# Designs tried in a protein design chat: VH-VL binders against Isomaltosyltransferase (ctsY). Part 14

Target 1, 124 residues: Isomaltosyltransferase (ctsY), of Sporosarcina globispora (Bacillus globisporus) (q8rqv0r968to1091)
Amino acid sequence: VEYEAEFGVQSGVSTNTNHAGYTGTGFVDGFETLGDNVAFDVSVKAAGTYTMKVRYSSGAGNGSRAIYVNNTKVTDLALPQTTSWDTWGTATFSVSLSTGLNTVKVSYDGTSSLGINFDNIAIV
Key: E = the ipSAE of ESMFold2; O = the ipSAE of ESMFold2 at other seeds; V2 = 0.75 times the mean of E and O plus 0.25 times the DockQ between their complexes.

## First folded at step 4 (VH-VL)

Design p01 (framework fv_nivolumab)
Fold by ESMFold2-Fast, scan of step 4:
Structure p01 (fold): chain C 124 residues (1-124), chain A 121 residues (1-121), chain B 107 residues (1-107)
Amino acid sequence: as target 1 above (124 residues)
Amino acid sequence: QVQLVESGGGVVQPGRSLRLDCKASGFTFSSYGMHWVRQAPGKGLEWVAVIWYDGSRKYYADSVKGRFTISRDNSKNTLFLQMNSLRAEDTAVYYCARDYGKYYGSYFDYWGQGTLVTVSS
Amino acid sequence: EIVLTQSPATLSLSPGERATLSCRASQSVSSYLAWYQQKPGQAPRLLIYDASNRATGIPARFSGSGSGTDFTLTISSLEPEDFAVYYCQQYSNWPYTFGQGTKVEIK
């Protein structure tokens, strides 16, 4: 299932449309201050390991974001530079989710680097 | 053909203000993030500030936060550093540098030759 | 802020010798590490970016390696023009930081 970043709960970030190629109605940018994040309510029918895909663009260099599940940090996800801000890439990792409601947060914290534009997450 | 030329350096007394300019040529200035980096005499490099390609975001080293302001005028291909409340420890050669990442936030592929700022009584 | 520590502070070598310079980060910077060369009276020059990629025009004798917290710049056979100060720089987190420099000087 795909969750658009612009429909997540935003803290310190903003929705924008000034680059081409996003899904949905826009993308999220402005990850610049420690604690800036987008949070999603992700519901699954069975506990287990899922593949999380993060669709992003990073036209200015290699970035990274911290991923939290149910308020516990699970990884610092590398977001390698894409060809331009209009070119979107996908970063993939494995995540463990509990049955029912999980909170998934993409955050700019003390281990995160550089600004990126964030389009969506997909849980597979 | 990328060129960055700093100007505005000189000798100033503590507590005074000074503005540095960096004139860019040979590339589309409005597409690149820009940085200021300084080097005190006989010392190493210290990153000072960054401004994103469109002027929307800025970050500063703690040593200058609240005293220095980075800005740009894309119509004039010029980067600025407004330095207020100058201290003796601000004495340095100030370089402007282009962000290789183009828009912002990477390493420095081109540097100006620097302009010397001396803060002394 | 991430502190970068370079070692040794000074490396005294002769032309033709191999130079190995270290840069250690207080926290992981992944591969977001660049190396610069600076000669007296001149601006720094980019040598290596993303830990191991040579910048345009940089001779093959320069190579970078490492990831996370430990990085190395190697000059396989020193030429006279290579005697300079070398700085590492991280661009993983704001504020950006430089190492204190390693001076490569002639014996």
Scores: ipSAE 0.000, ipTM 0.552, lowest interface PAE 12.5, mean pLDDT 85

Design p03 (framework fv_nivolumab; at its last look DockQ between E and O 0.16; V2 from the best seeds 0.00; counts 0 for: pae O 14.7 > 2, placed apart)
Fold by ESMFold2 at other seeds, look of step 5:
Structure p03 (fold): chain C 124 residues (1-124), chain A 121 residues (1-121), chain B 107 residues (1-107)
Amino acid sequence: as target 1 above (124 residues)
Amino acid sequence: QVQLVESGGGVVQPGRSLRLDCKASGFTFSRYGMHWVRQAPGKGLEWVAVISYDGSYKYYADSVKGRFTISRDNSKNTLFLQMNSLRAEDTAVYYCAKEYYPKGYYGMDVWGQGTLVTVSS
Amino acid sequence: EIVLTQSPATLSLSPGERATLSCRASQSVGTYLAWYQQKPGQAPRLLIYDASNRATGIPARFSGSGSGTDFTLTISSLEPEDFAVYYCQQRYSWPPTFGQGTKVEIK
C-alpha cells in the first residue's frame, strides 16, 4: 500500500574497475566523483512531510551523502560505519514532498565522504 | 598522457582581480571533480576550492569565500578560478588538481605545474 | 574542521636508511588519507591514496599504513631522489585539509 521508490537512474557513477568490498549482488557502488548520484521518482498522493529511509553499507568508516528533492538540497545524510560491507544500516530523514511526482536524489557533493554501497530508498 | 596546465598568474595590486585557467588533456575531464590548491612562498599546501564534474556544486575555503569563484567549461576541458578583491595573503603558487577514484577511495592524482600570483603594492 | 599534525618537522637521514613519517588527525578520517611528495620548485606528487595504496608509478619502497587518527608513511631505504617535503591530506570531511609537512633531508 505504501508507494516505494524503485531503484533509480544512475548518473555519473564512476569507473568500471571493480574493487573488493564495493561490488555487491544487486547494489550500487562507487560514488567517486563530485556530482555522482542515484535518482528516484517518488510519487505521493498529498503534499506533506514524509520520513524516508536509505539502506546502505559503509564498511570503511563513517560516510555521508547529500539528499536532493526536486533539485533542492535537503540535508547531508550521515551514514555511520557498518560493521562490514555485508552489514546493512538504515539512515532516515524527513522531507517535504509535493503532490504527485518528486525526484529524490542521493548525491556525492562537496560535503559528501567515503565510498558506500547503496541498496534502496523508501518512504516509511 | 594526463596533463593539467595552469595559466593567468601575474603581479597585481591589492583589490584587483585575476582569472586563472587550467587546461586539461588526456582524460575525460567532464567525469571528474577539480580542485584549486595554493602554496604561499615557503609555506605548506592550502586547499582553496572544488567544483563537481558538471559544475553543479562548488565549495570554498573560508579564506576565499565571497571573493573567489570556481567554474568550468567541459566543452573546452578548462577549469577557471576568478579571484576578486585580491589581498596580500592571496600571494601563492596556484595549482589545479584532478580527483582520483580507483577503488571508491581517492586523493588528487594529477596536478598542474602551478601559476604564481603575487599581490603587492 | 579536521587538523592534521605531522611529525617530525624535519627528518635528517642518510641514503639507505628507513624513514618513518607520522600524521595524526584531530578526529577519525577512516582511510580517506593521502600522502604527497613535493620537491623544491615542483608540484606535489601523489604517493599513497586510501591510506595504504601506492599511486601509479610509485616505487615499492614507499608504503602507507594506519586508519582512524594515526597514519604512517614509510620509506624503507632512502634514495637521494627522496629528499623532499611530504604532506598528508584528508578528504573524510569538508574542508579537505593538509598537514603542515615533514621535510626529509639527506645527511
Scores: ipSAE 0.000, ipTM 0.538, lowest interface PAE 14.7, mean pLDDT 80
Fold by ESMFold2, look of step 5:
Structure p03 (fold): chain C 124 residues (1-124), chain A 121 residues (1-121), chain B 107 residues (1-107)
Amino acid sequence: as target 1 above (124 residues)
Amino acid sequence: QVQLVESGGGVVQPGRSLRLDCKASGFTFSRYGMHWVRQAPGKGLEWVAVISYDGSYKYYADSVKGRFTISRDNSKNTLFLQMNSLRAEDTAVYYCAKEYYPKGYYGMDVWGQGTLVTVSS
Amino acid sequence: EIVLTQSPATLSLSPGERATLSCRASQSVGTYLAWYQQKPGQAPRLLIYDASNRATGIPARFSGSGSGTDFTLTISSLEPEDFAVYYCQQRYSWPPTFGQGTKVEIK
């Protein structure tokens, strides 16, 4: 299941279409101010460890974003440089989810770097 | 008023060092990446270096790698360029420039007035 | 690194004329192309970003177009303050590079 970034709950970010290759109706950018984030309600049938992936673009260099699950920071996800802002990469991470609804948040916090374009997040 | 002011330029002999300062005001300095761009007299623009908003990422033109160091002090709203082993080819007006948006790399909208560095014997 | 070649090197025109400035990249840069204006003794000024978007406060007579390798800056009707040097810059890959400039001068 893919969760398009533009349909997540956006805080301090915006949906744009000014770069090619995004899925859905756009992508999210503006991840540069502390606290900027996109949040998703992710539902699973069983508690456990899940692999999730972020589809992104990072044309200026190696970026990073913090991942929160249910308001607890899980990791600083590395987002290796992509060839251009029209080229999309995938970064994966491991996350523990509870049965039912979980809030998964892609956030710019004090350990995050660079601007990035965020397309979607999915369970692998 | 958004403003960048360079200082520290002057005349130095080849092989010597010089530090440039760029003082920022009128915007939240710690949210923006910063660049140095130089222009030799009568010539075009040459990009020199970039530093990310928090200083965690730095990148240099090949012509200055190993000799120049970009840094910033966000508590003082100041960008620096330490220039070592200066050469005649480094003679230029040096501009500091602010990235257009905190969102990412779209261009440089605010530039200082520049400071002249002359490397001659 | 990506080389930007601007043409012509010099445009000699009068106020009211249309200026067309070209920038060619040595490889595709998508739309990651900016244009700057520099007047004598002044710092550069951002005109256009992402090939076609005017920066804040830039008059409508300035327009940009193109993608890939071929880009154009157009000034629809030159005003006296538009006589300057214009630079393109790619931001597709590091290091960002500038073209060599096109000088627009009074005839």
Scores: ipSAE 0.000, ipTM 0.562, lowest interface PAE 12.5, mean pLDDT 85
Fold by ESMFold2-Fast, scan of step 4:
Structure p03 (fold): chain C 124 residues (1-124), chain A 121 residues (1-121), chain B 107 residues (1-107)
Amino acid sequence: as target 1 above (124 residues)
Amino acid sequence: QVQLVESGGGVVQPGRSLRLDCKASGFTFSRYGMHWVRQAPGKGLEWVAVISYDGSYKYYADSVKGRFTISRDNSKNTLFLQMNSLRAEDTAVYYCAKEYYPKGYYGMDVWGQGTLVTVSS
Amino acid sequence: EIVLTQSPATLSLSPGERATLSCRASQSVGTYLAWYQQKPGQAPRLLIYDASNRATGIPARFSGSGSGTDFTLTISSLEPEDFAVYYCQQRYSWPPTFGQGTKVEIK
């Protein structure tokens, strides 16, 4: 299941369309102040381990974003540099989710880097 | 008009604590992220810590993590650095500095005069 | 941690000459690089942010260029007050890091 960043709950970030190749109606950027984030309500039928995919572009350099699940930090996800801001990559990691509603947050904090355009997450 | 004034520096023995204060005036303090940067005598600049505009997020240099605590009181326009378990290598002039824009750390445009911390045995 | 390396360590020039200072990053920082000037006994002063933008009140003789890993600060014609130490700083990745400095001194 795919969750578009522009439809998440945005704190301190902005929806933009000024780079090509995004899914949905846009992407999210403006992660410039520590704590800026996008949060998603993710529902699953069974508790277990899922694959989370993060679609992003990073034209400036190697980046990272902190991932929180139900208000607990899970990882600092590496987002390697993409060829350009119009080139999108996917970072993948394993995540544990509870049955029913989970809150997933992609945040600029700790080890995070500036200059990441965030398109969507997918839970598989 | 826009000014930062540090206080609290001095001479301390290794293992002791000091608190530095940084009083802001002439700008809306609660809108800006704030930093501490230090400079050992005759050496270059070393970034120490940052605190977000509302105090909800903080980050530290590895050399001070677990020993130093950055905090702020927006009602008093004051930034703090609590320095515990001081070491000789913490000897430096400590500057507080304001982020250039309210959103997005572009650089630090306003700096205090600096306060000297000397850790000597 | 991103390491910034400045060169040369010392640049000896006369007033009126052009100064060119280099800053090299251990990995790409995009354009998220600032330049500071520090005079003896004083706090640093922000000159350039985002590689090429002059901060408010900074004279036109100061210019910055570069992206990725290779950055340059240029002072087109040195004034007496420009003899100082210059630091680059990246803001791309936490923690922010400074270069070791380039001293511009009178020849």
Scores: ipSAE 0.421, ipTM 0.836, lowest interface PAE 2.8, mean pLDDT 89
ESMFold2 (binder alone), look of step 5: mean pLDDT 94; pTM 0.947

Design p04 (framework fv_nivolumab)
Fold by ESMFold2-Fast, scan of step 4:
Structure p04 (fold): chain C 124 residues (1-124), chain A 122 residues (1-122), chain B 107 residues (1-107)
Amino acid sequence: as target 1 above (124 residues)
Amino acid sequence: QVQLVESGGGVVQPGRSLRLDCKASGFTFSKYGMHWVRQAPGKGLEWVAVIWYDGSNKYYADSVKGRFTISRDNSKNTLFLQMNSLRAEDTAVYYCATYGYSTGYREAFDIWGQGTLVTVSS
Amino acid sequence: EIVLTQSPATLSLSPGERATLSCRASQSVSRYLAWYQQKPGQAPRLLIYDASNRATGIPARFSGSGSGTDFTLTISSLEPEDFAVYYCQQHYNWPLTFGQGTKVEIK
């Protein structure tokens, strides 16, 4: 299941369309202030380990974002440089989700680096 | 009203240390990454260092890595550059600069200080 | 690091003429190239960012174009205050780098 960043709950970030190759209606950028984030409501039928994929572009170098699930930090996810801002990559990691509604948040916090363009997450 | 003011420059002998300050006013300093850029007399611009808005990350040019330390105090709207083991080739006007109103987080600088001259000579 | 090469080193022109300045990158910087103007004794002034976007307050006679490795700054009709040194800067990758400058001087 794919969740578009521009349809998430945005805090301190903005939706943009000025780079090619995004899914949906745009992507999110503007991660500049501590706590800037996009939050998603993710529902699953069974508790367990899922694969979370983050689709992004990072033309300025190697970036990272903090991932929170239900207000608990899960990881600082590395987002290696892509060829350009118009070239999208995917970062993948394992995440534990509770039965029913989970809040998944992609956040720019004190351990995060560089600006990145954020397209979507997928839960598999 | 938006301004950056550098201070602390002067004449210093090789091998010594010097600290530069950059005082920000007219904008929310704690929301902006800050950079040092230098220019040797009669020469071009050279990027020196960056510190993130919250102090969480720093990068340095290879020419100054291990000798210079960038830091900030958001409660005082002040950026610092601690320069150790100074060399003649560090002689330059030092500017603090930030991205902002016209660029967002794209590391192009629309706000600059007036610069402070550091001369390393014996 | 990404090396930026500006040409020509010096451009001698008269007021009212068109100025065309080049900046070439050793690697693709996509669209992430900025242009600055610097006058003697002054800090640089941002003119253009993201190759073609004019910074706030910059006159329409300044325009930028290009992508990848080849970029151009154009001043459509030089005013007396435009005679200065111009620098390009890539804001694509760390470390940030500047070109060596092009001096636009009165003929």
Scores: ipSAE 0.006, ipTM 0.562, lowest interface PAE 11.0, mean pLDDT 85

Design p05 (framework fv_nivolumab)
Fold by ESMFold2-Fast, scan of step 4:
Parts: structure tokens; sequence; C-alpha cells
Structure p05 (fold): chain C 124 residues (1-124), chain A 122 residues (1-122), chain B 107 residues (1-107)
């Protein structure tokens, strides 16, 4: 299931459309200040391990973002450089989710590198 | 041509205030976060403050926090730095600088303005 | 905050010689390091961004390398206009920080 970044709860970031190839109605950029984030309400029927995919572009170099699940940091996710801002890549990792509602947050924190555009997450 | 022009510098006594302006031209100003960077005479570069493209987010160096306020007016393509409670150690050339990429903060600075000198002395 | 230490403080060289400038970070900044050139009375000029990418209009004699904590700026053959102060800058962590500078001066 895909969750579009522009429909998440945005803190300190903004929706933009000035690059091609995004899904939905846009993508999120403007991760500029510590604590900027996009939060999603993710519901699953069964507790377990899921694959989380982050769709992003990074035309300026390698980036990273901190991932939180239910207010606990689970990883600093590497977001390797894509060939341009109009070229979207995916980064994947394994995440444990509880039955029912989980809060998943993609955050720019003190360990994060600047310079990515964020399109969506997918839980599979 | 992309250009940044600072103004508002001058000589001021300790404890007073100054406002610096930076006029932008040649690019979509509202698409860029903007920064102030200063350089004391004969010394190195010190990052001062940043403001997001829409003005909603701001961040400051600890040395100026609570005394300086960054702001912008996108309708006038102008960046501001309000400097209150000035100290002798605030004496520096103040540069406005644009990040290399739009909508982003903390990237590389290109272009820079020419700078405006602020001298705080009695 | 991240401390960037540049070495040497001063390089005294002649035109035609190779200049090698070092910048070391107090902790890893990945590849998120830039180099600037500054001449007296002028604003800094971006040379290299993201460790190794040459900015528009910068001559091929300038190159950058490194990752993590150790970075190098190389000028393969100094021209008269290259005698200036050089600063490194990181963007991995807030606040943004600069090194103290390396002065490249004529011998």
Amino acid sequence: as target 1 above (124 residues)
Amino acid sequence: QVQLVESGGGVVQPGRSLRLDCKASGFTFSSYGMHWVRQAPGKGLEWVAVISHDGSNKYYADSVKGRFTISRDNSKNTLFLQMNSLRAEDTAVYYCARPHYDYLTGYWFDPWGQGTLVTVSS
Amino acid sequence: EIVLTQSPATLSLSPGERATLSCRASQSVSSYLAWYQQKPGQAPRLLIYDASNRATGIPARFSGSGSGTDFTLTISSLEPEDFAVYYCQQRSYWPLTFGQGTKVEIK
C-alpha cells in the first residue's frame, strides 16, 4: 500500500510539483530545519515484519532520513544519489508494525543529510 | 542575471539596532531558502541564519539567537536581517547567500551578495 | 557542532606548482563538503560541492576528493589568480560550519 507524502501530516516541509515523475499529485521537499517531517497513519491487519519502501529523488548527492515508528527511531535510511531530480529511486528496509494503527514518520533530524525530494512510502 | 545586493550596513553603537536588506533578482526568489553569513575583519566565515522559501521556518547560530531575526518579503524579492542588541563582536561583513538548489537549505552557496559592512563601536 | 580543521594554515608556492589542501571533520560528514575561494575585498566563490563536483565555470585544474572525515582540494598547476584563501564547509549537520581557511600565497 502506497502513502503519498503530500497527503501525510507535514511539519516544516511543503508540497511541490516542479520535477517530473512523481506519483499522486506531487512530492514533498523543504526539509530545511531539524525536526521537519512527514507522518503517516499506517493500518495493518496483522502484526509482523513488513518491507517499507521510500520513493525519493536526490540529484545533489547521497542523502539520508530518520525513520520513526510509533515515536521510536528504527533506522537512519540511506538515500543514494539518483541520476537527476527527475529520476526517482527506492530505498527499502524491514520494519515491525503492530496490529491496527501505527504512526510512521520520515524525519530530517540531527543525523540526516540534506537534499532529497520525497514522493511516497509503500508498505508490502 | 542572478544577483543579490545587500544594503543597510554602517557604524552603530553597542546596544543599538540595524536592519540589513538583500534584494534578489534574476531567479524565482520564492522557490529558495535564503541565508546570512558573516565575516569579521581578517577572520573566517560564520553562518548566521536561514529562512525557508515561504518564511515558515527559521534557524539561527547560537551566537545571534534571541537578538537577530531573519525575515523575507517574497512579493518584493527581499531578504531581511533585523539585528538588535548589537555587540562589538557582531562587527563583520554580512553576506546574503542563496543555496545552489531551489527549495533547499544548507546546500552550497551560489550566488553570494557583495556584502555590507556592519561596524559596532563606541 | 561539527568542527572543520584545515591544514596547512598557509601554503607558500610558486606559479606552476601543485597545491594540496586538507579539510578534516570532527565526525563523518559523508560527501557533504564544499570548497570556496575568497580573494581580498570579494565574496567567497563556490569551487567544489558534494566533495568532488566542480561548480559551473570552475577551471579543470581544481579538483576535490574524499569522504567521511578526510577531504582534499587539489590545484594541479597554480595560476597567478589562484593565490587566495580557501574555505571548506559542511552541510551534514546544523549549524552549517566552515573551516578556518588555508591561505595559498606566492613564494
Scores: ipSAE 0.007, ipTM 0.564, lowest interface PAE 11.7, mean pLDDT 84

Design q01 (framework fv_sipavibart)
Fold by ESMFold2-Fast, scan of step 4:
Structure q01 (fold): chain C 124 residues (1-124), chain A 120 residues (1-120), chain B 109 residues (1-109)
Amino acid sequence: as target 1 above (124 residues)
Amino acid sequence: EVQLVESGGGLVQPGRSLRLSCAASGFTFDDYAIHWVRLAPGKGLEWVSSISYNSGRIGYADSVKGRFTISRDNAKNSLYLQMNSLRAEDTALYYCAKDTWGRYSYFDYWGQGTTVTVSS
Amino acid sequence: QSVVTQPPSASGSLGQSVTISCTGTSSDVGTYNYVSWYQQHPGKAPKLMIFEVSKRPSGVPDRFSGSKSGNTASLTVSGLQAEDEADYYCSSYAGYNTVFGGGTKLTVL
């Protein structure tokens, strides 16, 4: 299932359309103050390990963002440089989810690196 | 070929106003925070002001709060600093500096600077 | 005033190594991995040498390295060359503002 970043719960970030190739109505950027984030409510039928995919662009270098699940930090996700801000890549990792409602948050933490444009998240 | 070119510096009397400009090229201007940083001989680098990519977040050093106003025009790839009520202590070389990430991360490109001298 | 402190000068002999400190508090250097170092030659704009405590931009020699322990960040210049003689500034994210250290004049003897 795919969740557009611009439809997540945004804190300190904003929606933009100034680069080509995004899905939906735009992408999210503006991760500028520590704690800026986008959060998603994700429901699953069974507890278990799921693959999370983040679609992003990183024209400035190798970036990273912190991932939280149900208010617990699970990883610092590497977001390797893409060819340009108009070239979108996908970063994947495994995440454990509880049965029912989970909150998944992509955050600009003290361990995060560089600016990135965040397009969507998919959980499968 | 990222380039930042400052202009507008000059000699002004105390209490007067001056407006600095910074023209940017070689990158997508409206993706990045841009800063003003100044250097007075003998004092070192001092951060003056910052503005986020969409003008939604603006910061000022305590020494210039209430007197200076930062702004940007993304359609013209330009940054401005309106300096009011100038003081002798504002005499410095003023740099425009590109942020690579949030408005307080680090500055990967700098212009050559424009000189402001405040004296009677 | 500045919340981070550098020594005003440092010196080393050609080929040797020198370390410049940047000491802040738990509210800046101690908590955030957003420490940068800049080199400035007379009449030139500052040049980014180190970012995010220890990372080097493309084109910066590996003789320049950064580290952090507690509230103190350090820039180490190994294999000193004449061209390394310059002013060096540290910078830290401080939650609300960017803060620069007072600068260190490095002399290569």
Scores: ipSAE 0.034, ipTM 0.690, lowest interface PAE 7.1, mean pLDDT 85

Design q02 (framework fv_sipavibart)
Fold by ESMFold2-Fast, scan of step 4:
Structure q02 (fold): chain C 124 residues (1-124), chain A 122 residues (1-122), chain B 109 residues (1-109)
Amino acid sequence: as target 1 above (124 residues)
Amino acid sequence: EVQLVESGGGLVQPGRSLRLSCAASGFTFDDYAIHWVRLAPGKGLEWVSSISWNSGKIGYADSVKGRFTISRDNAKNSLYLQMNSLRAEDTALYYCAKDIYYRGSGYYTDYWGQGTTVTVSS
Amino acid sequence: QSVVTQPPSASGSLGQSVTISCTGTSSDIGGYNYVSWYQQHPGKAPKLMIFEVSKRPSGVPDRFSGSKSGNTASLTVSGLQAEDEADYYCSSYAGRYYVFGGGTKLTVL
């Protein structure tokens, strides 16, 4: 299942449409200050390990974002440079989710690098 | 070498104003959030105020809201704290502290100045 | 504003381990992974020892470790040395502001 960043709960970030290639109605940018984030409500029928995919563009260099599940930091996800801000990449990792409602947050943390444009997450 | 040098402290009467300055060198000042944190006699560390690299995000402790104003001049590598309506409980050693992260909000500080003492008494 | 509680004092003998707790609520320590720990010697500025709950800055020895469980963060100092005697403060983001614990005076016996 895909969750568009522009429909997540946004804190300190903004929705924009000024680069081509996004899904849905736009993408999220403006990750400038520690704690800037987008949060998603993710419901699963069974607890277990899922694959999380993050679709992004990073035209200025190698970036990274912190991933939180239910207010616990689970990883710093590397977001390697894409060819341009109009070229989108996908970063993938394994995540553990609890049965029922989970909050998944993509955050600009103290270990996070660079501004990136954030399109969506997918849980598989 | 990263250096932060606070100045402007002194003895002041309750209800009056004082302006603190922090001069920064040894890093790209306009890329980092900076904090004011104070150490009150017998009480411990207390966060006072923060300002982001571009002045777009500013915060204050509830105890100083409406009385203190933080500002920065990136061209001069300087940070300021305008303190109005001073109270006895504002008596403290005031530190200027640099954020650890490029264009971060200042959740963590890697360099602190020596501090400047503010004493509010009659 | 949030209240974050530390024990006012802690002690241990050379070579022992000591743990200092930092207890808040779900709106500060429990709600965010932005917990830091600072060491302050008399007459000196504070020094960052731990950030993001468990990470160490360059130059901080690995005998200092941090953790968090629910609304309580902990700093553990193993292999206690005389120079570890200092005041220790925890700090956390609290949504609209930042909060420091009251501080713990660590005595090395």
Scores: ipSAE 0.006, ipTM 0.548, lowest interface PAE 11.6, mean pLDDT 84

Design q03 (framework fv_sipavibart)
Fold by ESMFold2-Fast, scan of step 4:
Structure q03 (fold): chain C 124 residues (1-124), chain A 121 residues (1-121), chain B 109 residues (1-109)
Amino acid sequence: as target 1 above (124 residues)
Amino acid sequence: EVQLVESGGGLVQPGRSLRLSCAASGFTFRDYAIHWVRLAPGKGLEWVSSISWNSGSIGYADSVKGRFTISRDNAKNSLYLQMNSLRAEDTALYYCAKGPYHYWSGYLDYWGQGTTVTVSS
Amino acid sequence: QSVVTQPPSASGSLGQSVTISCTGTSSDVGYYNYVSWYQQHPGKAPKLMIFDVSKRPSGVPDRFSGSKSGNTASLTVSGLQAEDEADYYCSSYAGSTYVFGGGTKLTVL
């Protein structure tokens, strides 16, 4: 299931439409201050390991974002450079989720790099 | 290749006006913030003005507010700076520079050759 | 005028390292991770050397590195070469405007 970044709970970021190829109604950018993030409420019927996919563009170089699940940092996810800000890539990793409600947060931490455009997450 | 070409500079008397132009090619002009930055001999680089991709965000240095107006024509891949009430202190080489689409939070990755403005009586 | 301060000059010998500081406030350099550095040779346009505090554009050698601690950003040029002799400027986002440092003339001895 897909969660659009522009429909997540936004802190310090903004929704934009000025680069083509996004899903939904836009994408999120403006990760410019440490702690800026987008949070999602993710509900699953069974506890287990899921594949999380992050759709993004990074036209200026190799970026990264910190991923938190239920307030615990899971990874610093590498977001390799895409060919342009209009070219979207997908970064994939395995995540453990609890039965029922989980909070998933994509954050610009002190370990994160570069500005990126964030389109959506998908839980598979 | 990315190119920015400034024009419109010249010698003018204090209190007069000039309009600078910047012609862009080699990138999708409509998607990026573009900036005017000047270099006065002996003083260094000074940011003058910026405009976002859709003209929704515009900023000016305090030294030029109320006198200068930045504008863009995305259909013509062109940027303009209308300079009114010119002062001797406005004497400089004026650069057009490409930023990222993040208007006030970006860097300048390509610069033009500059156009010289001299304000003197 | 600028709110960020650079030393007006710096020097180093061929093959050595030099560090140039850029000191702002808690409302610009100290708050945002949007510090960039530019190299300017006489008669040429500025060239972006570092952006987002520590990142290099494609084509800029790794001899150029950037960092930040508190309200001070730094550009380090290692393995100094003759062509590194130039003016260097820092720039920072300041919330509603951009600000440039006054520039540092780097001399390679």
Scores: ipSAE 0.005, ipTM 0.570, lowest interface PAE 10.3, mean pLDDT 85

